VHH binders against WD repeat-containing protein 55 (WDR55). Designs and how they scored, part 9

Target 1, 353 residues: WD repeat-containing protein 55 (WDR55), of Arabidopsis thaliana (Mouse-ear cress) (o80775)
Amino acid sequence: MEIDLGANAFGIDFHPSTNLVAAGLIDGHLHLYRYDSDSSLVRERKVRAHKESCRAVRFIDDGQRIVTASADCSILATDVETGAQVAHLENAHEDAVNTLINVTETTIASGDDKGCVKIWDTRQRSCSHEFNAHEDYISGMTFASDSMKLVVTSGDGTLSVCNLRTSKVQSQSEFSEDELLSVVIMKNGRKVICGTQNGTLLLYSWGFFKDCSDRFVDLAPNSVDALLKLDEDRLITGCDNGIISLVGILPNRIIQPIGSHDYPIEDLALSHDKKFLGSTAHDSMLKLWNLEEILEGSNVNSGNASGAAEDSDSDNDGMDLDNDPSKSSKGSKRKTKSKANTLNATNNFFADL

## First folded at step 21 (VHH)

Design m4 (from k6 with Y109F)
Fold by ESMFold2, last read:
Structure m4 (fold): chain B 353 residues (1-353), chain A 123 residues (1-123)
Amino acid sequence: as target 1 above (353 residues)
Amino acid sequence: DVQLVESGGGLVQPGGSLRLSCAASGFTFNKYWVSWFRQAPGKEREFIGAISRTGGSTYYADSEKGRFTISRDNSKNTLYLQMNSLRPEDTAVYYCAAQRRYFIGYPSFYDYWGQGTLVTVSS
C-alpha cells in the first residue's frame, strides 16, 4: 500500500500501539496516516510543525505525542489527538537538527548537522546530556539500554559510544575511510553494524571500536542510507539505488529483496506489531510493505542450493576479528574472539513490536 | 577553493548531439552526488538528472529519459552529460551541481554550482 505525500519525507515513525504512521516533510509539515489491514492509507492529520524542513519524527509518551526536529534548529512536541503544539524548544541546537531517536520511556536523543548530540528529558523538557564527539553531521544513533550507552555515527567517518551514566564519550573509532550513514546493534549486543556511503556494511565488535572486524560488500556500490534491525540475526537495508533488502548478519548474505522505490531510499521503520515495513524515498511516496507475506516467501527460498534471489555467506571463527581487509594481515585469531558480558538487545522505542 | 567548470556548450543543429563536461576541484568529488540542471529563458531551473557518488545509480527527470546520459569519472573528477537528438526546446544554460546530502533535484540542497554553459539548438 502506498500514498503520495505531496512532498518528500525525511523520516517516518510508527505509533507504538495503534495503526498510525507519522512522516516529517521537506516543507515543514508533519503528516499522520492511519492504515488498516485492507490496504488503505488515509491522512488523519496535517500539521505545519516547522517553518523549515521537518527532518525527524518520533512518537513519545506511549504515542500520545509526536516530537519533530527541524532545519530551523528547533524541536517541537505535538499532541496526537488534537494536533496542538504542547512544547517548543526553540534553539534546541545551534545547527539544523537532522536526527531523533527514543532512548528511554522519558528521554530522546537528537543530533545535528555539525556533530552535536543532545539527550532530552521529555517530561521536564530539558537537556540532560550533550556530547560533542563528531566534526560532521550526525547520521545515525542507536541505544544500548542495559549499559546506558548511545552509539553514534557521523559523516566524519567515525562512530562514538557515549555513556549516559558518566556523561562521557567512552570510545571513538578510527576514521573508516568512508562516511558512516546508519547504525544498528545486533547479535544480542555483540556487534554494531554501520552502513556506509560506498555500500559496505562495517561490522564492529562491541568494546573493540577502533576498527571494524568484518566488511560485507555485497551491497556496494550503493550507499546504505538506512538500516533497521529486524531481529538479532537479520536487518533491513535501504540503499540509494531504491532497493530495500533483507540481509543476514554472520553468516553475511543478502537474503532477499523486500521492495523498492524508483528513487533513493531515505528512511525505514517497522510497525508496532512488525507486520508492516514503512519506507520513504526521494519520490514523495510513503510505502507500507506487508512483511508477513514477504517473509513467508523468504522461507520457500531458504535452503535452495542456488537461485536468482538467494545467496549464502558463510561465517568462520576468525571473521569477527581477522577476515576483513583491515584486520586480515594481523592474525589475531586466538582466544580474543569472545565478547564477554557486553551482550544486550537494542532498546529502540519499538518495544511494542 | 571549490570550483565546478562546465564546458562543451555552444550552437548545435536540431537532431544533433552535444557532450557537456564539468570539471571539479577543491573538494572530494566522490563524496558528492552530482547533477545537471538547466534553465531556459523565462523558465525556472529544471532538474535533468543525477548520478550517485560512486556512479552506481543514475536518475533522470521523466521528460529526458532516453535522450540524455549522465556519467562520471571519479579518477578525473569530471561529470558528463551526453545529449542526443537535440531539439530547440533544449536551448538553455546548463549547470552542474554537487550535493553531499539530502534530496536530489532540489536546488537548495546543492552545496556547489557551476557557472553554466549555454547550449543553443537552432538551424
Scores: ipSAE 0.745, ipTM 0.892, lowest interface PAE 1.1, mean pLDDT 85
Fold by OpenDDE, fold request of step 22:
Structure m4 (fold): chain B 353 residues (1-353), chain A 123 residues (1-123)
Amino acid sequence: as target 1 above (353 residues)
Amino acid sequence: DVQLVESGGGLVQPGGSLRLSCAASGFTFNKYWVSWFRQAPGKEREFIGAISRTGGSTYYADSEKGRFTISRDNSKNTLYLQMNSLRPEDTAVYYCAAQRRYFIGYPSFYDYWGQGTLVTVSS
């Protein structure tokens, strides 16, 4: 399904439990749409959120509020039900805010056009952390909750890792001539994947961020402007050619196309149940793709190709190469009883903030 | 200093062809989308088309599809506009522009602009 928003959208986000999708528009408006599998998108809410372009949107507080970020350097919280302004941070950043992500239930991260990253407590409405590792626009962020680390990409061609526990930048990659445009964490936290301006996906091993461990080039020469994790082995790409693709990671391959726009892809988001993919482009269109149907249809076509392997019985006379059975020495089972000291230290780290 | 310099404009007869060039300097050309715009006398500036950083993708306004072709040579820091089947209505000043981010065809998102080159289509 698709709808004309009336203006170009920078960012979209899905409600965490209901069939709602929010869009931030170039004219500063925030739109909310209801969707159903059998129905068209219906606009439920239109709010003039900002004076300048609304560049990022995120649902917070279990979907009760929407946070928006703008080119006007502000961050706004809007009530989903009433459309009322809940909070407005007018000078959240010194420069245009271009990205938002959820970090924890009570924290979000924002990035701006000059490379500043801020962490916000949504309850206190205050900045808890600030990172200035980058000298160009923030292009993407993703959070590793287990390690409390924020991975950040920038137009400066680098990836940084910000540690929220220590409030320090822990690592930064070497400079690349190619801009890093998007980022996701995959393979159960073992790999970081970055999209680049030339279509190459860079794979980093967790803990080794200086240089990439692998490159996937099959999407070249089209820039990968958006990355969305579907699961630990598959991601969705949005490219400058308007194509949305399902991509496998290790083994690296393009699995199938999902859909397309007539213009470059701007943003991608998944519904709460992963049944729908939302996409925006450099036009005023919002498209919702039924991922369930798209992925099920592909499995049916792979089953019918296995039938026609005719058993050509070629009698290949396999020569008996005498592989000599080298002797498997019986290494001894020492039973060391290491005592499971159950150190229950529930460090209530959040009590003193 | 950042510069975009258009060239190749001039007088051409209806049905004729013309190739415009835009030479870029003072910035990393291959990090930018580049676009062509035109402005006819007494009219608003209109988007013609854009080409991606690598040249792998091109987009055109509906009115210009099939007649105009955009290409780029990153080794020469140059953008091109091939115009075929020219009409009197194509008479305008043609501008090249460079954009690092956001929506193509929106003048406010372009970081750099050329001074333009005049194309006149007349019998």
Scores: ipSAE 0.924, ipTM 0.963, lowest interface PAE 0.5, mean pLDDT 91
Fold by ESMFold2, last read:
Structure m4 (fold): chain B 353 residues (1-353), chain A 123 residues (1-123)
Amino acid sequence: as target 1 above (353 residues)
Amino acid sequence: DVQLVESGGGLVQPGGSLRLSCAASGFTFNKYWVSWFRQAPGKEREFIGAISRTGGSTYYADSEKGRFTISRDNSKNTLYLQMNSLRPEDTAVYYCAAQRRYFIGYPSFYDYWGQGTLVTVSS
């Protein structure tokens, strides 16, 4: 099941309890679609949320509102039922905001193109935390609720662990030779999996973040721009070759294809009941894949306790080791600033390609 | 200093072939998607196609129907465009461009641009 959005979408999110899916588009619009298992996506609402690209979207408040973030540095909350703006943080970041995640029922996290992460109280509409661990764009974030720690990945080739209780960066990995593009927590909180630009998945043991404990190379050389946790043993990858795959972790293997786009994958999300996978790509398409049909017979029989993996003893208690002397000190060219070439009107002009 | 330099343009007969090159310097070439664009006189700059950082995937605008082939040689920091079955409407200035992130085909997302090379298709 699929629909042409009329423009490329950066972000996608599913309503937590009903058959709605939201997309944030390059032209700054927020689209809301209703779907069912039999046939179609129907646009329920179109809102011009931002004047520049809408880079991320998340449902909050049990699906009563949608939060969007934009290249215009703002964060907007929109009422799902009415489409009305309920809050607008005009200067939420100093740079383009490219990521959002839900943290708690009352908090969200946002990341920008220059490495700043902020935590927002959605009731008070205020920033409660700011973390500046990274020197390049924030690429992914995921939250460990049992310890109140946010795992953050960046184009600077590192991940960090930000402690919301102490308001401090607890750990940061050594720099890699590659950009980290995506992140999930797996194995009941014991492993952190990062997708990279060269297509390798890096596996970190919780609490031992200096260097990865394992690598999975079978997706190389195709960048892993999106990762999505399906369960504690399986994840879904979206790569820049347009392929969406089901991948097992420890044992590491590509289990099966799920679907594809004719263009690079941008984002992935699961419906509330995990029956549908939503995908966006560089093709202006929103596709919904029926996972029940696609994954027939691929489910692993449950019944084994977590912690049966061969390396469970090495990451006990999620201990963080942040006495790392590694420093990144590489020259950066001024021409990596794209300010002069990025006029909003020009982007709209080419949106019909 | 970052530089992208196109070469190989010139006059060619309809039905002929031409190969353009784009030499890159001043940045880590294999960390970038690279693309070709063109701009005909009096028209908008248009996307021709892109090739992934490793060369593993190529993507083309719908109008190109297999007449054009994009390739790259990361050991030489060079992007290529092979153009076959050329038509007078292919007359344009051809640009190479490099981008680190975001959607292919959107000029505002490209970090670096070449100066362009003129291709003229006429008898």
Scores: ipSAE 0.734, ipTM 0.886, lowest interface PAE 1.1, mean pLDDT 85

